# VH-VL binders against q9umr5, part 278

Target 1, 268 residues: q9umr5
Amino acid sequence: SYKPVIVVHGLFDSSYSFRHLLEYINETHPGTVVTVLDLFDGRESLRPLWEQVQGFREAVVPIMAKAPQGVHLICYSQGGLVCRALLSVMDDHNVDSFISLSSPQMGQYGDTDYLKWLFPTSMRSNLYRICYSPWGQEFSICNYWHDPHHDDLYLNASSFLALINGERDHPNATVWRKNFLRVGHLVLIGGPDDGVITPWQSSFFGFYDANETVLEMEEQLVYLRDSFGLKTLLARGAIVRCPMAGISHTAWHSNRTLYETCIEPWLS
Key: E = the ipSAE of ESMFold2; O = the ipSAE of OpenDDE; V2 = 0.75 times the mean of E and O plus 0.25 times the DockQ between their complexes.

## First folded at step 11 (VH-VL)

Design ya71 (framework fv_nofazinlimab; at its last look DockQ between E and O 0.82; V2 from the best seeds 0.00; counts 0 for: pae E 3.9 > 2)
Fold by OpenDDE, look of step 13:
Structure ya71 (fold): chain C 268 residues (1-268), chain A 123 residues (1-123), chain B 112 residues (1-112)
Amino acid sequence: as target 1 above (268 residues)
Amino acid sequence: QVQLVQSGAEVKKPGSSVKVSCKASGGTFSDYAISWVRQAPGQGLEYLGEIIPIFGTANYNEKFKGRVTITADKSTSTAYMELSSLRSEDTAVYYCARTQYDILTGYSDFDYWGQGTMVTVSS
Amino acid sequence: DVVMTQSPLSLPVTLGQPASISCRSSQSLVWSHGNTFLNWFQQRPGQSPRRLIYKVSNRDSGVPDRFSGSGSGTDFTLKISRVEAEDVGVYYCMQGTHEPYTFGQGTKLEIK
């Protein structure tokens, strides 16, 4: 039998967005128990990510307990960060495949329509004033705002991304790394035509340097220092990178070709 | 000068579906969310769900999940609410309303409303 | 779901006199970021609801200053300093903090 699949949605999202994915999974892997978690739907997804992590943890624990053979996680957009954090804080998770579906794993920094929609009165260049305040950190989007021009503020004020990345020292860093490394495979999915994740390479742990030059995962300090286990995962062949062009952000979970190419192989 | 203009009254049989439209004007459609609220005759207001056009994501009151579908067409600045498996208790005036999202100031709920669409479900 | 409880449900008022409507939520409406998404709507007979107050105490444009909102946490109040004939209608409080968003039962304001 196929391992259960747990799906975590993104910002302003809900289980409804994954109706096609469910269809694909049902067709290709009949009998798979798929649970799309309807937690923090809609505007509730603006709540702090740690709050979301706790909520999703409570939801996945019983699912995992009933699946001793393991489960797969499909985590979309912001959900990918939630899932990574979830796997970091859970010392007993049994996740086989963690599928990060167009997630800003290395953070977000850009003036996209998406960003402008959320911050109609602010520019990305000034968003650090908001996001790196205690007030700003009460919003999920600010929890993974990664301003390359204000690294000091990011490192000191980011209450989520900097911590799960191990970019800021904290007492749980070693344990979180250990926990995260329990994952069987980390499947990173994203693409250049996403239009929301900025830079799109963030889905592959790439990100801007201080000059807004995009560096790849292997050039990132989190990798070089193996702060949360990326280097280790890569070394043991546990990281899968599946870039795909021609897919907009809102279509990653609804594209059959993408599913067959990047998701389905890891649902065994 | 923002306006939400809804489609006309509907009379439906039980078990059928109704689709109400809400056309927005006077602003940028993609900058907002469109919510649907209904009001049974002589009763209060009940939230059905919302659509966020820029994301194409819809969120629903769980009470109506499975029966309500909210969609949006950005090209026409129109939101739609479809309610299936209609029952007599679904007889109500259905309103669309706009919600403005702004992280800096916090979102502003239901600042503009449509004129309402009466949906009558009767055998 | 968050239950919004309005009182009174019927509010007969003499013209020129003040009116007060209470709205209580079954749980706090304060978000972690500090905002409280409590709205007041006015629905005149035969019309769509109209937002009067947002985030507890902010008046919408065009709303007379005789309307004021106050409160915090779970207890909120809409006040009309001097009721006018045009104020006849049903008033609803609404919370937008917790999904699903919920309304009070409504308070029917009538002129004595």
Scores: ipSAE 0.738, ipTM 0.886, lowest interface PAE 0.9, mean pLDDT 95
Fold by ESMFold2-Fast, scan of step 11:
Structure ya71 (fold): chain C 268 residues (1-268), chain A 123 residues (1-123), chain B 112 residues (1-112)
Amino acid sequence: as target 1 above (268 residues)
Amino acid sequence: QVQLVQSGAEVKKPGSSVKVSCKASGGTFSDYAISWVRQAPGQGLEYLGEIIPIFGTANYNEKFKGRVTITADKSTSTAYMELSSLRSEDTAVYYCARTQYDILTGYSDFDYWGQGTMVTVSS
Amino acid sequence: DVVMTQSPLSLPVTLGQPASISCRSSQSLVWSHGNTFLNWFQQRPGQSPRRLIYKVSNRDSGVPDRFSGSGSGTDFTLKISRVEAEDVGVYYCMQGTHEPYTFGQGTKLEIK
């Protein structure tokens, strides 16, 4: 009766992080088939995002084929970007609800402790030198590094985010837009106390301008140009925004109130 | 100077659980990941899983998924490995080891090890 | 899982002579950008393992220069140019490229 749910994890993560989410789904929607994909766990989450997209694509194809009524995606943190690309590259996806849990949809630009942990000798102001090289673009984190002070380099060097956002041309852009628009609902979740996603509004397609002032989704060129369908989805009533304060980055998948408010309503 | 100091030996009954600690000193606890590796008497090394304390994320070897839980307490700079549903085959020395991630220079896998904790499972 | 196979498993060596240990992986260990996460550990009787070599050929600080690592892809070697009495112990190769991380069976180096 309920559509199957596919879960895609985040950076340095594994399926184990979703044990509470699975409990919540079982309580409110008993009988739901939930598949948490055990691909690119831990260190492997640093592999290029296009490589991850290909691997996850191979894993989701048979699940979608078995569910002609449709499936739901719950995609956490970096996993939300994988799911963004899946919805664009798959001309046969049957996703109803795409639930994005605190994912950096417009990119990341922040000196969080986790970034310093991976780049101990770098600060956000100089990371563009590494990330916008061909070498750096072979790491998932650099695939969505979005330095607002070097936007020209981001547009030219980003091998992933700038392409899926339609910020840089790609031969398949029109097909990717058509495919993405087949999604039933785009549910965006995030909040000011996340502590990792910077700016946190990136989870809602907001991002810094050159002065580090956050501009919301409706002020972004990707929205105004409708580059991959955000404006069309919003006009269709298909975008849901569910911000919640008081939730840290590692708690989005294990907070019952968040689940009941932002996730449960979209798991038909 | 980095040191990883583990809790003392444990003797457990089949079906019970054991929780081993690994306290880090020297170097910043948040700067590295802590992995757990075991060694049965007279045998080789087997990886159980890893935690990244700064992020709170843990990854497990599929063989132990559902039985092993790795946690960290930043306030005490201590990582823990709990193994449940113990059987005699779980008798081993359990080690914690440090991994430092640095994308620019690569990763320093298992550069420092704890002294080991003997866990004996017998009835 | 990636299987790590060491040979020989038992290595009796005369003091002052060279010793060589082979490690073969069932899959390529090349990660990216030349990074190959192949490590060598020494375990003396009753002690914790100690890392000797990381990323195929990089010797840890304090490790004598008589120890060297080499190899690529799936085939790796640890060499000791002149074995000393303190080198007695079990040597393990370990791959960190693919999860779960896996170790070879171990090679016991003994003085004959």
Scores: ipSAE 0.675, ipTM 0.844, lowest interface PAE 1.8, mean pLDDT 92
Fold by ESMFold2, look of step 13:
Structure ya71 (fold): chain C 268 residues (1-268), chain A 123 residues (1-123), chain B 112 residues (1-112)
Amino acid sequence: as target 1 above (268 residues)
Amino acid sequence: QVQLVQSGAEVKKPGSSVKVSCKASGGTFSDYAISWVRQAPGQGLEYLGEIIPIFGTANYNEKFKGRVTITADKSTSTAYMELSSLRSEDTAVYYCARTQYDILTGYSDFDYWGQGTMVTVSS
Amino acid sequence: DVVMTQSPLSLPVTLGQPASISCRSSQSLVWSHGNTFLNWFQQRPGQSPRRLIYKVSNRDSGVPDRFSGSGSGTDFTLKISRVEAEDVGVYYCMQGTHEPYTFGQGTKLEIK
């Protein structure tokens, strides 16, 4: 029988957004129990990410308890950051595959549809003034805003991303790394035509340096220092990179070829 | 200046469906959330659900889930609300209203309303 | 669902006198520290609702200064400092903090 699948949605999502993904799973893996978590829907997806992590943690505990052989996570966009935090804070998780669908794992720095819609009068170059304030950190998009031109402010002000990346010393770093390393596979999905995640390589733990040159995962300090376990996972063959061109941000969970190539093999 | 213009009044039989349109002008349609609210004669306001056209997602009041479908067409700047399996209790004026999101200045819920569409369900 | 309870439901007021409408929610409406999505709407006879107040106390442009909102947490108030004839109608509070959005039952303001 197939392990249960838990789906965590992104910004301004609902369970209806995943109807095609659910259909694909049912067709290829009939009998799989799939739960799309219906928490922090719509406007509530802007609540602080630690608040969302707490709520999703409470929802996944009974699902994981009913499946002692393990579960899989499919986590889309902002939801991939929620899921990575879950893997770190839960000392009792039993996740085999963590499938990250175009998630800003190293942060976001882009004049994109999100910025235009949420900050219609602002530019990416000046959002650090808002996002790196205590007021701004009460909104989820600011919890993973990563301005490469104000890295000291990011490191000091980020209440979420800098902590789960191990970019700032904190008392839970050793425990979070231990918990994260219990995952069986980390499946990273994204592509150059996403149009929202900026740089798109953030979905693969790449990010800008101060010149806006993308440094890949293996060039990042968090990888080199193995601060939360990326180097260890890569060395044991547990990281799968599945880039795909031609897919826009809202289409990752509704593309059959993407599902068959990047998702299906990991839904044992 | 945003303006929301709704389709005209409708008379329907029980068990049928109705689809009300809400055309937005002014501003950028993709920047809106469009909500639907109804008001039975002589009664208060009741929220049905909303759609966010840039994400193509709809969220529904659970009371109406299964009977209401909210959609948007970005090319015509028009949102739609379809209510199926109509009952006499669904007789109401149906309004669309918008929310403008701006994290810098805060949210602006239901700052513009359509003129309303009377839907009458009678045998 | 968050229940919004208005008081009074009927409010006859003499022209030029103040009016006060209370709204209580069954849950806190605080979104985050400093953000509370409590709105007030006016519906004149035969018209669509019109927003008067958003985020507890912010008056929309074009809304007369005699309207003000206040409150916190679960208890909120709309005040009209001097009622005018054009103020006749039904007033609704609405919360936008928790989905689904919910309205109070309405307060009918009339000139006595």
Scores: ipSAE 0.325, ipTM 0.702, lowest interface PAE 3.9, mean pLDDT 89
OpenDDE, second read of step 12: ipSAE 0.674; ipTM 0.870
ESMFold2 (binder alone), look of step 13: mean pLDDT 89; pTM 0.921

Design ya72 (framework fv_nofazinlimab)
Fold by ESMFold2-Fast, scan of step 11:
Structure ya72 (fold): chain C 268 residues (1-268), chain A 123 residues (1-123), chain B 112 residues (1-112)
Amino acid sequence: as target 1 above (268 residues)
Amino acid sequence: QVQLVQSGAEVKKPGSSVKVSCKASGGTFSDYAISWVRQAPGQGLEYLGYIIPIFGTAHYNEKFKGRVTITADKSTSTAYMELSSLRSEDTAVYYCARTQYDILTGYSDFDYWGQGTMVTVSS
Amino acid sequence: DVVMTQSPLSLPVTLGQPASISCRSSQSLVWSHGNTFLNWFQQRPGQSPRRLIYKVSNRDSGVPDRFSGSGSGTDFTLKISRVEAEDVGVYYCMQGTHEPYTFGQGTKLEIK
């Protein structure tokens, strides 16, 4: 019998997006109980990420309680950040594999069609004025906006990402780190042809410096300080990196080759 | 300036399927969501679902129990609504309508509508 | 699903007089951050619906100022200060706060 799988969707998403993923899992691991959480669908995905974390926490507790052998998480795009926080705030989670499917783990700084869709009069260079206000922090996308040219504002104003990454101090940081470190495997998936996640290396904890040069995970202060356990997990052999070219942002959950290469091996 | 132009009327037999198109012009197709609403003769408006082309995400009203499928082709700026296992009570005018999302000003729900497509289900 | 209830369903009005339509939702339509996604549509015979009001009280461009929307939470009103012959049609309220989106039953406005 395989461990249950819990799926957390992304921005403006719903359970319907994962129909191909469910088919793949059923083919390779027949009998797996897969729950795609129907919370914060569509426009509700814009609600503050801490609010989403509370709602998803309430939904996953009974699923985890019924699975003493453990569960797997597959968390797509923005959903990967929800899952990051979930693993930190849950004192007793039993997650084996946390599969992060093209999620902006170090944040987003992209002038893409997605940004123009939600902020048609803004550019990436001036969105910090909106996002780093108390008003802007009431929207999920602003909770992980990370402007490398205004790092001081990001560190002071981010109510979500800077806290879960340990980039700004929080009273619960030690407990959050301990809880996160209980995860069996951190499986990071992403690629250069995503077209939305900017820089795409954010899915692997890489990010822009002040000159917009991408620095990899091992060069980040978050990693070097081991703020929430990345260095410890890497030393433990618990971090898996699975980059794949040729996959656009909306195709990560519906590509068979991606599934067989990056996801299937981690669904015990 | 945005126009939504729908395909022509259709007559279908019970148990078959119908696929209605909605072609958008004026502005960028990916800047908005396309919703589908139907109206049976002499009745009110009933929501079917929507698609957000930029995200590739479709959302459905559970009343249709998996009978409705909404898709979009960004290269032709066209959204489609397919309804299967047709019944006589599916006889209605089917409308497409536009929704814009803008965090600063809020949402613009159903600000432009297509002309409607009559679907008649009879034997 | 959120149930939208309109009253009255039939509204005969003397030309030049005011008219009022009520819309009640089965749960609050307030979204996070204070926005309320309640819309009013007009459908003239043989035509597609046309949006008149969005977010409770905002009038669409080209809509005469004799149309106004008001309300909060679960209770909303569409008012026409002076009914004209062109106003004949069916009026629908619609909520966009909760999925699936839902419409009221419609109010048929007729000139007496």
Scores: ipSAE 0.511, ipTM 0.782, lowest interface PAE 2.8, mean pLDDT 91

Design ya73 (framework fv_nofazinlimab; at its last look DockQ between E and O 0.78; V2 from the best seeds 0.00; counts 0 for: pae E 4.0 > 2)
Fold by ESMFold2, look of step 13:
Structure ya73 (fold): chain C 268 residues (1-268), chain A 123 residues (1-123), chain B 112 residues (1-112)
Amino acid sequence: as target 1 above (268 residues)
Amino acid sequence: QVQLVQSGAEVKKPGSSVKVSCKASGGTFSDYAISWVRQAPGQGLEYLGYIIPIFGTAYYNEKFKGRVTITADKSTSTAYMELSSLRSEDTAVYYCARTQYDILTGYSDFDYWGQGTMVTVSS
Amino acid sequence: DVVMTQSPLSLPVTLGQPASISCRSSQSLVWSHGNTFLNWFQQRPGQSPRRLIYKVSNRDSGVPDRFSGSGSGTDFTLKISRVEAEDVGVYYCMQGTHEPYTFGQGTKLEIK
């Protein structure tokens, strides 16, 4: 009947957060096997993202093996970066739709309540001193911290985001691009009222330049160089952009209109 | 200093529910994680779960999933633990305790405790 | 779940003498960046637990220096250099590295 759906949660999240999404899928696609991966919950979501990628890879392998016709990924917030790394490192993945639900795909640079909660004595302007150190890179938040005013430090210190974006040379870059390009569709979801992802356009591969002006995906160097396949996917008609206003960060997986508009069409 | 004050003792019948409150004073309540721990008479400590008020989502020990509900009200700086389908084995003192998640100073796990709330389930 | 095992479970001690409590975990409590979230709590009779030691060896404010914590990996120890009458109670270790958080069984310290 329907391809299995694998759900990967975000920072300080749990499988319970997706209860409404599961209900919507059951109503519109009855019989669909949906697995919300119960890994790196709560405080464990702060573990290094490469550690999380390894753990999630081990969990998805048997699911994908049992579904040779393919699977779909729905990946929320920080989970969208885990999923993008999975698509790059797995030469045997069979993902049809990668649905990125308000994920900081080009990084994060914001003084939000979430930043203040984790780093109460820091601000976005000085967090680079912590995040762009070996100590800081052992925390998931710092793995995708992207300070547009210290791009040289970002490029040298990032152990995760600069690597999966192809912004730093590595011996597997060509293979990772090839693997990522096996995806059927990339569905990008986010919006201006999110309140956490900063800039919110990071969910669409947009990001700040040095003047904090947002450049759209097609203006980004990683797109223009096609470093991990974005330009190829867009030319293939495989990128779907689904922005929606009026949704806060914690409400993306519990809004029926968002589900019907942005998610439902891609759950074949 | 941070202070956690719990609601008073309760006597309940099997099959009913109990809701214990934990009011925090001092510090910024939305910065806390509030955990719930119980202790049956003459026994050790048993972790139930926690809530992080800024996210509003609770995390539970699997042993209690389906029977325990943990919530928070930021406007009153109060966390709640509700245990349903009570059994005689649920007779215990129920404690709330605080964790503050500051990565730079480390997690400050259970650094402040409430006074405890005795819940007696009489058959 | 990480199993926390304390030894001994009952510890009678003469006033003024040292006491030592061991705590073992079923898996390493080292976080990936080197922190170890092993805590020790004291519960006096009729009272709530109070934290004594956090992150293996750090004393909380107001805890006497006769209390010390040590250990690494899976093996940890709480020591009381000179037991006083006020030290009577039950001592628990707790790990905060892996969810769900778990406690040792408790060690009841008594004065002989």
Scores: ipSAE 0.279, ipTM 0.681, lowest interface PAE 4.0, mean pLDDT 89
Fold by OpenDDE, look of step 13:
Structure ya73 (fold): chain C 268 residues (1-268), chain A 123 residues (1-123), chain B 112 residues (1-112)
Amino acid sequence: as target 1 above (268 residues)
Amino acid sequence: QVQLVQSGAEVKKPGSSVKVSCKASGGTFSDYAISWVRQAPGQGLEYLGYIIPIFGTAYYNEKFKGRVTITADKSTSTAYMELSSLRSEDTAVYYCARTQYDILTGYSDFDYWGQGTMVTVSS
Amino acid sequence: DVVMTQSPLSLPVTLGQPASISCRSSQSLVWSHGNTFLNWFQQRPGQSPRRLIYKVSNRDSGVPDRFSGSGSGTDFTLKISRVEAEDVGVYYCMQGTHEPYTFGQGTKLEIK
């Protein structure tokens, strides 16, 4: 039988968004038990990501326990960060494939319509004032705001991304790395036409330098230092990069071609 | 001036579907979420869900999951609420309302309302 | 779901006299960032609801200052310092902190 699939949604999202994905999985992998976790739906997805991690942890633990052969995670957008953190804090997870579906794994920094909707009175250039405040860090979106022009603020104030990335020292860094490395495969999915994840390479752990030049994963300090295991994962062939053009952010979970190309192969 | 104008009254049979529209004007449609609330005759207000047009994502009150579909057309600044498998209990005035999200200032929920659409479900 | 409990449900008031409506939530409405999403709506007969107060105590534009909201955590109050004839209607509290958003039962304000 197929391993159970656990799905984690993104910002302002819910399980409903994954109805097509469920259909695809059911069609191609009949009998698969798919659980789309309806936690922190809607506006509650703005809650601090650590709170979300805890909530999702409580939900996945029983599922994992019932699946000794392992499970697959499909984590969309903000959910991808939640899942990465989840895998970092869980020393006994049994995740075979962690599918990061258009997730800002290396953070977000952009003036997209998405951002404008959340911050109608602010621009990306000044969001650091908000996001890197204690108050700002109470919002999930700020937990992975990564301002390349204010790296010091990011490193010091980011209560989530900087920590799971191992960019800021913390006592659990080694353990989290160990835990995360338990994953069988890290499947990174994203694309240039996403329109929300900025830069879109963030889904592949690429990100801006101080000049807003996008550097690839292998150029990132987190990789070079193997701070949370990217280098190790890559070395053992556990990282799969699946870029796809022509897909908007809200369509990653509802595109059949994307599913067949980037998701389905890892649901065995 | 912000206005939400809803479609006209509907009379439906049980088991059928109804789709109510809500056209927004006087603001930028993509800057807001559109929520739907209903009110049975002589009763209180009940929240159905909302859509964020710019994202195309919708949230549904679990009570109505499976029966309610909220959509939006950005090109016409119109949100839609479709309720299927109608029951007599679904007889109500359905309202759309605007919500503005702003992390900096907080959220402004339901600051503007449509005029309401009466949906009558009867045999 | 968060249960919003209003009291009283019926509120007969003499013109010019003050009115007070209580709204209690089954759980705290305080968000982690400190905001409390408690709204008060007025629904006059035959009209759509109109937001009067948002985030506990903020009056919407055009709302007379005789309306005031207060409270914290789970207990909230809408006050009308001097009730006028135009204030007749049903008042609802609503929490927007927890999904799904929920309304109180409504308080029907009538003139004695």
Scores: ipSAE 0.698, ipTM 0.871, lowest interface PAE 1.1, mean pLDDT 94
Fold by ESMFold2-Fast, scan of step 11:
Formats: structure tokens, C-alpha cells, sequence
Structure ya73 (fold): chain C 268 residues (1-268), chain A 123 residues (1-123), chain B 112 residues (1-112)
């Protein structure tokens, strides 16, 4: 029998976006119980990420309790950050595979149609003025805005990403690291043609330096200091990297080849 | 001026489907979400869902999930609402309306409406 | 779902007199610092709804200044300082803070 799968959607998503993913899972792993969490759908996906983490936590606890053999998480886009925080704040999670599907794990810094849609009069270079205010931090997109030219402001103002990445000190950091390290596998998926996640390497814990040169995971201070366990997981053989070209942001959950290559092998 | 123009009245049999269109003009179609709201004769307004063309995502009110499908065609700046398994209680005027999201100023809900499309479900 | 309750549902008013419509939400409509997504719509007989007020108290372009909105949290009011014949119609409050968007039952304003 297969472990249950819990799906956490992204920005402006709903459970309907995952109908193809559910079809793929049913074909290859018949009998799998898949729960797509129908919380913070549509515009409510803009609510502060810590509020979303609390709501998803309440939904996930009974599912995990009923599956002593473990569960798998598939977390799409912004949902991957929610799942990062869940794994850190839950003292008792039993997650085997955490499948991060094109999620901005080191943050977002880019001019995209999405950014123009939510900030029609702003450019990426000036969004820090809005996002790093208390007002901006009430919106999920600003919780993971990571301007490489204003790193001091990011570290001081980020109420979410800087804390879960261990880039700013938090009294719970040691417990969060211990909890996160219980995950069986961290499966990272993303690609250069996503068109939304900028830089796309953020899905693999890479990010811009002050010159907008991408530094990969192993060059990040977060990795080198092992702030929440990435170095330990990699040494344990628990990190899987699955980049794929040719996939746009809204297609990650509906591409059969992507599913067969990057997701299917991790759904025991 | 922004304008939303809807398709004409429809008469449908119970069990069939109806597809209503909403064509946007003025401004970039992808800059806003298109919502669908219905109003039964002499009754109040009831929300069905919306589509955000730029994200490719739709939200459906739980009451209509499984029966309503909202789509958009960027090339013609047209949003569609399809309702299946029609029953007599689905007889209503169906409206499309525009929503803009602007985090700086807050979002602007339903600032422009279509003229409405009467859908009559009659055996 | 957030329940929006309007009162009165029927509002007969003498021309030139003030009119007031109340709207109550079952949950707070505050989103973030200074943002409360409570809107008021007018629907004249045979016409589409048109927005009068957005974010509690902001008048849309072209809406006469005799219309005003106020309120906070869960209690909101639409006021017409001097009712005119063209104001006949049904008025709806609507919340956009929580999904799904929900409307009040509507208040029918009639001239006596």
C-alpha cells in the first residue's frame, strides 16, 4: 500500500489545478490517498505565510496521525515555502518525501507578468520599499521577496523567509532544524523556462549575489553554516535535484514527463 | 473606457450546458480577473467564481464546483463561463465583472460589469 | 462562507429625505493595515449593478457626493443625504476580503 500524499497549492491556486497530477498518481500508484488541501485558495493565498502555515498545520496533523508509516508532501510554488515552515514547526511530522515543485526556496527577485499584475506601477528594483514595510509583510508574496541589493533590509524586515532559512536569528532555530532534519527526502524540482520564479535556481536553493550572479546551494551561507540542515541532508544522501527545461510555471503539476521523471520515483 | 460585452440570451433544457461569453475592451485583458455572478429573477446576487488569465487559474465557489468551468482566451480578450447539468433553479441573469489586484492600493473589486445574459432553463 | 446581512430589506423614502442602509458581516473584513474590502453596489431596474463605494468609504468616479459609506470591522453603513428619483433600485453590500465573495440580500429603495 502507498503512503498518503498531501498537496499544498501556490499563489492564486485551488485544488482544481491538480486534477492531472491526481490522474498520474492514480495511474502509477493506484489506491494512494491524495488530499489536496483546499485552504487559502484564490486571493486568500495572498495572506501572510505564517497565517497559512498555522491553517495548513491544523489540516495536516490528523492526516499524519492516521498514517504511522509516513506521508509524502507535494508542494507547488509558494506552497513549497509553506511546507518548509511546516516541517520546521511540527515537532512530530512523519514526512518521507517532501517534493518541492518549482518553489522559490531562497526567495524571489524578478520582473514577471505576475509582479506587474500585483504591483502594476512598480519595478523589481523599487519593490523593496513596499515589501519590507510592516504593511507589505501582510502579503505572502512580500514574505519571500529577496532583494539582493538591499540584503540588510531583507534580513531586518522579512517576517518569514529570512527566519525559516536561518538567515536571521530566531529563538526556535535549533528546534526548527531538528524537526526539518526528520524528512526522508527533499526532492527539488524546477527549471529555466518557468518564467515566474526568478532566479529559477531559487527552487534549488541557489540565488543572486549583490551583482545578480547566481550562486548555487553549496555556495550559500545558509548551506555552509548548515543553518536548517541542508548540508546534513546532502551528506545523508537525502537531497534529490531534478531540473527540467521546457516547463512553464503553471505546467509543473500537469506535465506527464515531469511527473514520471521527478515525482513518481519518490511516491512509495 | 473599459467595457465588458456579454453574449445573448439562451434558452436551455434541463440537463444541458450553457456557455456565456464576456469580451473585454479597453486596457490589457491580462491585467485583471474576470468574475461571474448570477441573479435569479427577483432575487439577490450569487457569486460563481473567477478566472485570472495571467496565472491561468480559476477559483470556483464550492456550491458550483463540478458544474461550472471558467476559461479565458487572451487572443480575443474573452472570458467564458460554462455551467453544466442545468436545472430550473439555474434560471438567472449571469454577469461578468472585473477585479484588479494592486497591493499598493488594495484590490479593486467589480469596478466594471457586463450587461448580463439571461439564461432560462425550461422543459 | 461570510454571511452579509443588510437592514432594512425594504426602504420607502420621501423625495429629498435621507436614507440609510446597514450591512453586517459574520467575520471581520479587515485584510491588512487600512484595507477593508467592503463595497456597495446600486442596481437600477433592468440594469447591471454598478459600484458606488469601494473600500468602505471611497466613492467611484461619477457617483454623486450625496452617497457616502462608513464603518469598520463587521458593521458598515451606506447613506444617501438627499434621496432623488434616480436613486430607486436595489442596493447591495459585498465583501471581498474572504473567499468566496459574498453579497448582502439587497435593500430595495422606493419613493413614497
Amino acid sequence: as target 1 above (268 residues)
Amino acid sequence: QVQLVQSGAEVKKPGSSVKVSCKASGGTFSDYAISWVRQAPGQGLEYLGYIIPIFGTAYYNEKFKGRVTITADKSTSTAYMELSSLRSEDTAVYYCARTQYDILTGYSDFDYWGQGTMVTVSS
Amino acid sequence: DVVMTQSPLSLPVTLGQPASISCRSSQSLVWSHGNTFLNWFQQRPGQSPRRLIYKVSNRDSGVPDRFSGSGSGTDFTLKISRVEAEDVGVYYCMQGTHEPYTFGQGTKLEIK
Scores: ipSAE 0.636, ipTM 0.833, lowest interface PAE 2.2, mean pLDDT 91
ESMFold2 (binder alone), look of step 13: mean pLDDT 88; pTM 0.902

